# Ledger of designs, part 407: VH-VL binders against q96il0

Target 1, 167 residues: q96il0
Amino acid sequence: APERGAERRDTAPSGVSRFCPPRKSCHDWIGPPDKYSNLRPVHFYIPENESPLEQKLRKLRQETQEWNQQFWANQNLTFSKEKEEFIHSRLKTKGLGLRTESGQKATLNAEEMADFYKEFLSKNFQKHMYYNRDWYKRNFAITFFMGKVALERIWNKLKQKQKKRSN
Below, E stands for the ipSAE of ESMFold2; O stands for the ipSAE of OpenDDE; V2 stands for 0.75 times the mean of E and O plus 0.25 times the DockQ between their complexes.

## First folded at step 19 (VH-VL)

Design H5 (framework fv_ebronucimab; at its last look DockQ between E and O 0.57; V2 from the best seeds 0.73)
Fold by ESMFold2, look of step 19:
Structure H5 (fold): chain C 167 residues (1-167), chain A 120 residues (1-120), chain B 111 residues (1-111)
Amino acid sequence: as target 1 above (167 residues)
Amino acid sequence: EVQLVESGGGLVQPGRSLRLSCAASGFTFSSYGMNWVRQAPGKGLEWVSYISSSGGSTEYADSVQGRFTISRDNGKNSLYLQMNSLRAEDTALYFCAKQYEFGSWSFDYWGQGTMVTVSS
Amino acid sequence: QSELTQPRSVSGSPGQSVTISCTGTSSNIEAGYDVHWYQQHPGKAPKLLISDNSNRPSGVPDRFSGSKSGNTASLTISGLQAEDEADYYCQSYDSSLDAYVFGTGTDVTVL
């Protein structure tokens, strides 16, 4: 069957990305960066005669992408929320308002914000260590299954050559 | 080390609803897919439902599709099974089970189960 | 629904070997899906013994071994001990059901 390319080209996004790959593509597609995680989603091709190994690899890659995007989206959200809470609590301790005389949001200087960055990093250190461990574990697993799929495909091609020779 | 504790089972009438919970500890809950597996009295094991580590993908056995909803709260290390329109054939001990390793379709840790009895 | 077929019971004397078979269909084991094995003592939760046909998770004694050939998987318990008396289940995936499937279960008795 003929392959279908992407219909959309050079679309200038004004909001959240909503990429949709062609219906009958024979290739994985990489979409634009997700606004909240800044990671590019991969839209995986499902071959018509997917083997058990190919199915396992595809699901592992899909779930790893979801896991990775959730981690970074949550970290970005947590960072933003805790940053605002830190600024507001320090302003309140100083007896200062949430707004400056000009009406814009009050902020803290670089020295004061350094306390927040240190606190956030130390609070999230164990979480990032577990993330890194599991990221490496997932990538080792993906690489292992990619190797198994490659060997399976080589074996299948050899079986097809053997069929042609035994005519 | 790894602990899975199910709760929320009980005796209910057919057509009623019940919500099961599974509290997880001793591992990074948000990194692993989770499953519900049930065992009717005197019978073997039957897979019920799966949810991916992020909660973005769910799968259900045909026998429960449309009636049961699996969910998780990674902030509370908790797995849930909302069971609606319960039938007598849903009577079973319900286990929550952890995906073994990444890419594995086997279950290495199981809870002790919570009993659901559906009877008139 | 489809189940993987296991013998109803198997018995052996302490120190002997027993083998439990698990036979599938064209939509599961024969199609190439991996087989996993679980041990379940009465009143207890299942425990994973063998994953991915032959892999033994940490903490599982090396007297447990698994294999798969064609449409049949096997669990072998060498050096049978009294604590091995339990029910044993195989498990695989079935592409026609889009579901995980378990075997019928085998009651192992240590004489």
Scores: ipSAE 0.732, ipTM 0.893, lowest interface PAE 1.0, mean pLDDT 86
Fold by OpenDDE, look of step 19:
Structure H5 (fold): chain C 167 residues (1-167), chain A 120 residues (1-120), chain B 111 residues (1-111)
Amino acid sequence: as target 1 above (167 residues)
Amino acid sequence: EVQLVESGGGLVQPGRSLRLSCAASGFTFSSYGMNWVRQAPGKGLEWVSYISSSGGSTEYADSVQGRFTISRDNGKNSLYLQMNSLRAEDTALYFCAKQYEFGSWSFDYWGQGTMVTVSS
Amino acid sequence: QSELTQPRSVSGSPGQSVTISCTGTSSNIEAGYDVHWYQQHPGKAPKLLISDNSNRPSGVPDRFSGSKSGNTASLTISGLQAEDEADYYCQSYDSSLDAYVFGTGTDVTVL
C-alpha cells in the first residue's frame, strides 16, 4: 500500500519577521511588509526602567499587532484561494482551459470578477464587522493607556524638579 | 452567553502525559487571550499559562515551564494544554479562563474545570 | 512562588462591612501593577468581582468595592449577606517572575 505522503498543510507560519533592530536603539523600529499580511511589523523598544503602565501598554500594542497580522494573513490567504477556485469553476463552466492558446493564464472579464468580489464581501461581511469592532476597541484601549503613560511621565518630571529645588 | 468547557482530565501515573481541551462559545474567541489556572484540592488558585489572541505569545509559570505547552485553534474555538512529565504536585482542577477587556490582566469568564489526578 | 498575602479568614454579621487585605511586594503591587479580585463558592468556578483595582464588572453588586494604596490592596464588602460566604482571592502580576500571581485566599464567613 503506497504511503500517502502527508500533505504538509502549509499552516501560515506565525512568521514574526526576523528583522532584528540594532541592540542600541532607543526607538521603535518598523520592519518590511510581511509576505502574508502585507503589514509592516513594529519592533517595540523596551526601556531599562519600564514602568508597569508602560509595560502594559507595550504588551497591548504587541498583542494587537500580532492579532492584526494574523487576521490579514488569513484573510489574504482565503481571498486568494477563493478567487482561484472561482476562476477555475467559471472557466470550466465555459468549457475553457486554465491556459490560453498563447500559454498565458486564462482570466475572467471584469463583470464576472465583480460578481466574485460582491459575493466574497457579502460572505465575509460579519467577519469584517467583528474585526472593525475589535480594532476600534483595541485602539481605544491603546490610546487610553498612551494618555495614562504620558501623564505618569509628566508627574514624575514634576516630582524630580521639586526635589531639585528643595535641595 | 459565554461558555467555556474543559475536558481531558483524568487519572494518570507520574511521568505520563495528558492533553486538556477547552471549548469556547458565545464570544469572538480569536480576539482574546486565554489562560489556564489550576486549583489543588483544598488549596488556592495558581496561574499556569497564558496564550495571546493570535497564539504568537505564550507565558508559563515556573512550576510548569518546559513541561507544559499551551496552544489554540481559533478556527475551532479551542484552547489546549499539553502536559508532559506529570508530577504528583500537578494534581488539581484545571480551569480555562478568558482575559477581560483589552488592556486588563484579569479573567472574566471561567470554565467549570477538569480534574487531573497524578498518582502512582 | 511569591503569593500575595491575605488573611486566612474574615467574619462579619449580616449588614456589616468587612474588608479583606492583599499585601504584595516591590515586584508586584508596590511596583504599581493592578490588583483584581475573585469570589469562589464551594465547588464553583471563580467569579471576577473587581478588575484593575476598583473597576466593577457588569452584574457585580455595588456592595463590592476595591482600592489600592502602597503595597496593599483591599476588597470591601458592605452590607454583608449570607450569599457572600465564599473564598476570595486577589490577583496581580509579578515582574520578577513574569507571571500572574494569586493571593493565598480569604475565607469569609457570615455569622
Scores: ipSAE 0.851, ipTM 0.949, lowest interface PAE 0.6, mean pLDDT 92
ESMFold2 (binder alone), look of step 19: mean pLDDT 92; pTM 0.938

Design H6 (framework fv_ebronucimab; at its last look DockQ between E and O 0.56; V2 from the best seeds 0.69)
Fold by OpenDDE, look of step 19:
Structure H6 (fold): chain C 167 residues (1-167), chain A 120 residues (1-120), chain B 111 residues (1-111)
Amino acid sequence: as target 1 above (167 residues)
Amino acid sequence: EVQLVESGGGLVQPGRSLRLSCAASGFTFSSYGMNWVRQAPGKGLEWVSYISSSGGSTEYADSVQGRFTISRDNGKNSLYLQMNSLRAEDTALYFCAKKYEFGSWSFDYWGQGTMVTVSS
Amino acid sequence: QSELTQPRSVSGSPGQSVTISCTGTSSNIEAGYDVHWYQQHPGKAPKLLISDNSNRPSGVPDRFSGSKSGNTASLTISGLQAEDEADYYCQSYDSSLDAYVFGTGTDVTVL
């Protein structure tokens, strides 16, 4: 009995961009676009004396980035797959091959592709609505904590100035 | 309504492995971090493990580090805990717990738990 | 494991106010990490009562309130009712352990 080769389902690798910023950097770094999501990853700087509030903000930003990367990687994969299936199905219905006589990949016209895009958007409408809702919630939370961190830093600077004036 | 249902608990001998599952419903599972928390009989709560919404980040308590593995399948709305090299001290009711809000490190919804008993 | 310290038990009469303390260390509550509170009835799952020191989730009665000062957090139950008889746990984050930490738990009895 021939050993059916286990089709390695290409699980979208959780491809944390292997971009390592220089160790001495005191700033966030932006990496190249991810090959699956097409989003640029950010490497967040970790200060030596990170406050609990700064840590909370950093972790929230990291988690949000990971969430966003995964969403778009999966969305792009689904889109590409469904697009290819749609094209193949339509060509087959027309009695056309996947390749032209010149050996080029057979394509559908703009009107047929418009039907695909409309159907795809309709099918994924709810998914996009949930994404947008959660995107706004996450960014609101991030902005809120950014404000808190800014206030904390101002307060700490003021305390240090007062202590220097008293000595 | 949010529901979390744990399964996979049972009686096992020391050194054996067990896999727990948690089925989630009533919310967008892929948007929230998930946790495992355990409670030994007649004892307090102990945090076990955390996994981010994407599954890209995981954290473990020292007591289970290197022995337990948390994972998730967002397509199946499922959370898992692979427990290897089980010890008597791992005997507990295991809860899956949802992270509350973005930026909060609290747990708003809990399952009813699944009992794991490690005994010779 | 570094647990947050709670009193073992607290008791009160119906209509009275009771307070449960949660004492941490320099690596958790005193460092400025938020404290959360849970209620657990016998044989039931824990329920979130207070998030982020003083935030009350929807569905939680206003008789429950949380505060934090220094290395100590407090849960106050005003107008104690028979249904409030349960175990109560505080929870925070510890930077030295890089882990979530729970309190030792407090048994609240209504006399």
Scores: ipSAE 0.781, ipTM 0.912, lowest interface PAE 0.7, mean pLDDT 92
Fold by ESMFold2, look of step 19:
Structure H6 (fold): chain C 167 residues (1-167), chain A 120 residues (1-120), chain B 111 residues (1-111)
Amino acid sequence: as target 1 above (167 residues)
Amino acid sequence: EVQLVESGGGLVQPGRSLRLSCAASGFTFSSYGMNWVRQAPGKGLEWVSYISSSGGSTEYADSVQGRFTISRDNGKNSLYLQMNSLRAEDTALYFCAKKYEFGSWSFDYWGQGTMVTVSS
Amino acid sequence: QSELTQPRSVSGSPGQSVTISCTGTSSNIEAGYDVHWYQQHPGKAPKLLISDNSNRPSGVPDRFSGSKSGNTASLTISGLQAEDEADYYCQSYDSSLDAYVFGTGTDVTVL
């Protein structure tokens, strides 16, 4: 088991967690859920003598993770903000305060909240459609390059065996 | 249709700063990495900087490292290049360029460029 | 240094084929990084012609073709037309520089 790194990579502006994997890891590492996106980050192993194809795959996987983390962090924040704005707006329209007599945060009943969920879904429908399209495009590309890397490694193993015979 | 429109170029004195902008439309800006590429008058193409789709990864040519900062605002579909400590050799037409499909390290759409001239 | 080497110019008559070479180094094309090709008319932005050695993006005529072997990539223009008169650049990635690198450029003349 390699030592755990104490070094922090500060990526807070992008919404990516500050998880630091072990310094001598030979494997991909999955960290705890990011507080903004609620997704688990992966820290990718960089092999010695990484081929250009392996590098391309690793960077594609890493950037896809960053893209996915940012999308869901932004959507979670937007959902929370718009929910509160909707509740505030509807309470104002009804002439009610933001707090009940007991000091609890005033809210809307399930029928009233259904209007919010419909509005939010409608407002964000295109954004989620484009996310889904690009998610599938990214995963198709990743799968394609994983296959190419697998073939490259098979070819390299066969060439290594040829070199051993010729010595 | 995909459009990239650069702005913010102009004439500046050496040692001063300038900020370039690129407005994107016609594609999902937040899904793609973006680049700045420059071309000095009568010369070839020179890559300047890259930023990943999320903004989480940036890369710079050695000639601009420490002086230029690439950034993006995915909410505004905008790419930026902050250029500090400008030198005469930074004089060029600056293009904003979109990374092609996922897994390709090529640039499929380019703006028409914004001219930066550094002289006293 | 870091530039990919291209011939300064090539020429051909309408209907002929021309081939542009792009020669790299051990840290870029020879190492196995893909090569891409761009066309640039005077005063215009570059246009992607070939990605990933041989792929034609949608809308690029099939008379443009690309290949890569060893340390050299090639762009072939079959059935040369007057509008093909332009500058052509190859592009790759260089692992020693951690940078995208362009070729020196080739001026194609249609006679």
Scores: ipSAE 0.699, ipTM 0.879, lowest interface PAE 1.2, mean pLDDT 86
ESMFold2 (binder alone), look of step 19: mean pLDDT 92; pTM 0.939

Design H7 (framework fv_ebronucimab; at its last look DockQ between E and O 0.56; V2 from the best seeds 0.72)
Fold by OpenDDE, look of step 19:
Structure H7 (fold): chain C 167 residues (1-167), chain A 120 residues (1-120), chain B 111 residues (1-111)
Amino acid sequence: as target 1 above (167 residues)
Amino acid sequence: EVQLVESGGGLVQPGRSLRLSCAASGFTFSSYAMNWVRQAPGKGLEWVSYISSSGGSTEYADSVQGRFTISRDNGKNSLYLQMNSLRAEDTALYFCAKDYEFGSWSFDYWGQGTMVTVSS
Amino acid sequence: QSELTQPRSVSGSPGQSVTISCTGTSSNIEAGYDVHWYQQHPGKAPKLLISDNSNRPSGVPDRFSGSKSGNTASLTISGLQAEDEADYYCQSYDSSLDAYVFGTGTDVTVL
């Protein structure tokens, strides 16, 4: 019995962009767009005296970025795959080959492609609704923590000024 | 209703491997980080491992570092714990636990647990 | 593993108030990390009671309250009921371990 080669399902590699910011940087860095998600990754700076609140904010931002990268990478792959399948199916139904007589990739007209986009959006509507909901929840949480961190920093600066005036 | 159902526990000898599974339902599994927490018989709770919502980040307790591997399949709403080089000290009820709201490092839903017994 | 320190047991009569303490170190509670509280009945999974020091999730009775000061967090159960007999655990994060940490647990008995 021939060993059916396990089709390596190309799981979108969690390709953390190999972009390493300079070690001495005190700032967040933005990398090039990811090849699958087309989103630019951010490398977050870790201060030497990071507070627990700053750490929570950083970890939440990192997790949200990873979540967003994965969503769009998968969405883009699904879109590309389904688009190709749609084109192939329609060409076959028309009795057309995948290539024109000139050797170019056969394409569908704008009206046929509009049907694909409508169907794709309808099929993925619920997925997009959940994404949007979670996106807003995550960003709200991030904004809330950013506000808390800002207040903490102001308070610490005020305490330091008071201590300097008392000495 | 949120449900977490652990499976894969059993009796194993020291040095052997075991794989635990957790089936999740009633929420968007891919949106939340997940954890494993264990409880030895008659003892307290011990955090074991964390995995981010995307699966891109993982964390482990020192007691299991290098021996256990946490993973997830968001398409199957499933969480896993591969346990290698098992020791008697790993004997515990293992819970799957969901992270609470974003930015809260707490666990709002727990499974009933699956029992792992490591004995010669 | 650096566990948060809890009293082994706390007891009270029905209708009384009881307080459970959770004492940490410079790498967890004293450093400013939030504390969470769980209730566990015998043979059951833990239930989240308090998140982020004092936040009460939906479905948790108002007789449960949390606070934090310095290196110590506290869970107060007001109007103690027979159903409150359970084990209670605090939980936080430890920066030295880069891990979540639980308290030693407290057995609450209703007399």
Scores: ipSAE 0.868, ipTM 0.954, lowest interface PAE 0.5, mean pLDDT 92
Fold by ESMFold2, look of step 19:
Structure H7 (fold): chain C 167 residues (1-167), chain A 120 residues (1-120), chain B 111 residues (1-111)
Amino acid sequence: as target 1 above (167 residues)
Amino acid sequence: EVQLVESGGGLVQPGRSLRLSCAASGFTFSSYAMNWVRQAPGKGLEWVSYISSSGGSTEYADSVQGRFTISRDNGKNSLYLQMNSLRAEDTALYFCAKDYEFGSWSFDYWGQGTMVTVSS
Amino acid sequence: QSELTQPRSVSGSPGQSVTISCTGTSSNIEAGYDVHWYQQHPGKAPKLLISDNSNRPSGVPDRFSGSKSGNTASLTISGLQAEDEADYYCQSYDSSLDAYVFGTGTDVTVL
């Protein structure tokens, strides 16, 4: 199953200003990969003068990260469980032990494991289809709100410029 | 078609508890945040509680904070509201409501509601 | 719970236009939060009419329109029909309460 990341990066030193909280609180923080989902969580910075539109964007990004994290954590767990069950079932059908002569877990070759991957994807096809649809919907919405926030910030800078020129 | 069906309402004495359920169908339940909204007899709408699509975030109106607990089971397409320490002021028709579009903060589908009456 | 202020009732004859106001505070509408509108017939669940100030969800007739300016949002019903007789609620978000807030409700009567 493909990994869908919610990984975010620090937007760089140019985002630092006197009106931000201390530097360690002025940026989104990206944590280590989650043990089960293998995704890096983002802790989102809340600006002191966050507009309603900026708040909507932040909450949408947070909620999307939660949603994505839960999906992949569940899929990774299910994948691991079903993989072990598949290997065990196929070894038993072949009359082979679960361990090699050296004591290591017996495995199936890549061609045999391809059957598992195909079966797993087929079994989970509809769930992945709904996930992909909603992932695209969420990313479209996030992009839309990012555009609106960018326009809002440009408009506010132009308004500030007009105010200073009139004084 | 989208359906939301509330259940678990009834007549209870003050101080008692009830658990409301909402069965969802016709959409990918696990993708949407859900809300409870109530309406006292002859009165307007009052938002009660919110839960994010994954269940990782919850919010409550001040009037119910600490007494009510919202939860969801995405495997069963079900939303719940555990109502403890019920008061007469909690008497209302309780609606389950689905978030509209991502980022809208509005509710496009509502159930028909389940009536909770808290009376001595 | 903070409430958004609406007129108690509005009436009009078939074919007329009626407008319902929704007035907020500095922590909701005036702060820039969007306003949504719901229609509720007696004994029925609310139905979303307008989202994000002026957007009409699929299936909502063109005669319903919304706008927002400053601390006030408005819902206009043009070409009033008998089926429009219902209660109407506005809704927004309040940053001081961290809560969704509804208006007091408006009873629309078709004469």
Scores: ipSAE 0.687, ipTM 0.880, lowest interface PAE 1.2, mean pLDDT 86
ESMFold2 (binder alone), look of step 19: mean pLDDT 92; pTM 0.929

Design H8 (framework fv_ebronucimab; at its last look DockQ between E and O 0.40; V2 from the best seeds 0.70)
Fold by OpenDDE, look of step 19:
Structure H8 (fold): chain C 167 residues (1-167), chain A 120 residues (1-120), chain B 111 residues (1-111)
Amino acid sequence: as target 1 above (167 residues)
Amino acid sequence: EVQLVESGGGLVQPGRSLRLSCAASGFTFSSYGMNWVRQAPGKGLEWVSYISSSGGSTEYADSVQGRFTISRDNGKNSLYLQMNSLRAEDTALYFCAKDYEFGSWSFDYWGQGTMVTVSS
Amino acid sequence: QSELTQPRSVSGSPGQSVTISCTGTSSNIEAGYDVHWYQQHPGKAPKLLISDNSNRPSGVPDRFSGSKSGNTASLTISGLQAEDEADYYCQSYDSSLDAWVFGTGTDVTVL
């Protein structure tokens, strides 16, 4: 019985951007667009005296970024795959080959492609609704924590000024 | 309704391996971090491992570091814990637990647990 | 493992108020990490009671309240009921361990 080669489902590698910011950087860095998601990753700076609140904010931002990268990487892969399948199916139905007589990749007209886009959007509508909901929830939480961190920093600065005036 | 159902527990000898599974339903599994927490018989709770919503980040307790591997399949709404080089002290009821709201490092939903017994 | 310290047991009569303490160290509660509280009945999974020091999730009765000051967090159960008999655990994060940590647990008995 021939060993059916396990088709390695190309799971989109969690492509940790190979971009390493300079070690001495005191700032967040933006990397080049990821090849799968087309999103630019941010490398978050970790301060030496990071507060628990700053740590929570950083981890939440990092997790949200990873979540977003994964969603769009998978969405783009699914889109590309289904688009190709649609084109192949339509060409086959028309009795056309995958290549033109000139050797170019056969394409569908704008009207046929419009049907694909409409169907794709309809099929993925619920997925996009959940994504948008969670995106707003995550960003709201991030904004809330940013506000808390800002207040904490102001308070710490005020305490330091009071201590200097008392000495 | 949110449901978490653990499976894969059993009796094993020291040095052996076991794989636990947790089936999730009733929420968007891919949106939340997941955890394993264990409880030895008649003892308190011990955090074991964490995995981010995307699976890109993982964390482990020192007691299991290098021996246990947490993973997830968001397409199957499933969480896993590969346990290698099992020890007697790993004997516990293992819970899968969902992260609460974003930015809260608490766990709002727990499974009923699966029992792992490591004995010679 | 650096565990948060809780009293072993707390008891009260129905209708009374009881408080459970959770004492941490410079690497967890005192450092400013949030504390969470869980209830566990015998043979059941833990249930989240309080998140982020004082936030009460939906479905949790208002008789449960949380607070934090210095290196100590507290869970207060007002109007103690027979169904409140359970084990209670605090939970936080420890920066020295880079891990989540639970308290030693408190057995609450209703007399």
Scores: ipSAE 0.870, ipTM 0.955, lowest interface PAE 0.5, mean pLDDT 92
Fold by ESMFold2, look of step 19:
Structure H8 (fold): chain C 167 residues (1-167), chain A 120 residues (1-120), chain B 111 residues (1-111)
Amino acid sequence: as target 1 above (167 residues)
Amino acid sequence: EVQLVESGGGLVQPGRSLRLSCAASGFTFSSYGMNWVRQAPGKGLEWVSYISSSGGSTEYADSVQGRFTISRDNGKNSLYLQMNSLRAEDTALYFCAKDYEFGSWSFDYWGQGTMVTVSS
Amino acid sequence: QSELTQPRSVSGSPGQSVTISCTGTSSNIEAGYDVHWYQQHPGKAPKLLISDNSNRPSGVPDRFSGSKSGNTASLTISGLQAEDEADYYCQSYDSSLDAWVFGTGTDVTVL
């Protein structure tokens, strides 16, 4: 699967200073926290002479970031929604309204809320187990690609040194 | 066991639209990128489109760019391909295919395909 | 849309070895992009045989092996068996098209 949807393009504009030095003046950028996932997105730099392996690593990191942000955004929303539904359900069972006499949202005490947290954890255990498994798989994959890129760069430097010594 | 089941194919006139679906099971659908690959009758394989695991990134072959839209619903474990402005050259068996390992850019599980025929 | 070049057909007797070549261009295999291989029986979906030039996914017999050198990738089937009669496709990425590309396909016949 190709993953060419990078935020920044590697083509420079035709105006003054269109040249962007490869890796010495341009870097990945970290943006502000996403309001739904509370995670900071990374805006990946695309060097002008990106190798096939560097391209694969960049796209894997981008895809992993998107995957992680979606998971936590969904979990945060689900937690909040199910918490309110639990409170409303328990209040209805007790014959109580959704608001107190003062107009504030009615709530449950800590012991009552402990039932919610226990039920939520049990209900979502398998989902979080699969998330953790895939999170580790993705990070191991990223680490191996980072190692491959590092080795590629060292090998290119060694070829360059051997060429210069022979010339 | 991993299973991918395509549906929504059929006979359609040029210029019309068709929507393909792919139902996934047996793996964590939301963790993997998905692809559409097509095969014209008696011909080879042609990659059509890709969508990342979250749906945040999409790619298209030049031949379908602007006419086809890939999407997914991770809540329903479903992949979709909206095909607009269909042409005779789009006639093919359409497969959905799962990314193999993270970063490998290969496809380990494929559905059996749904046939799309575009003719007058 | 560019395709990777494969021989139209190859054949062999049971127990023999056959090799299928996959030749690319300067924007795909020669540029350094990995090659993957798929097997497709008539009327069936493709199956992944080899990923990343030489890696065999779980469940693929070790009689299938892959390699890549320069602008050419090779799939070798050693100890050819009757069930290996199928179409075989290579796949890579093409940077000039910004797209995945498949080979032209090879029909393997077991005599």
Scores: ipSAE 0.723, ipTM 0.893, lowest interface PAE 1.0, mean pLDDT 86
ESMFold2 (binder alone), look of step 19: mean pLDDT 92; pTM 0.937

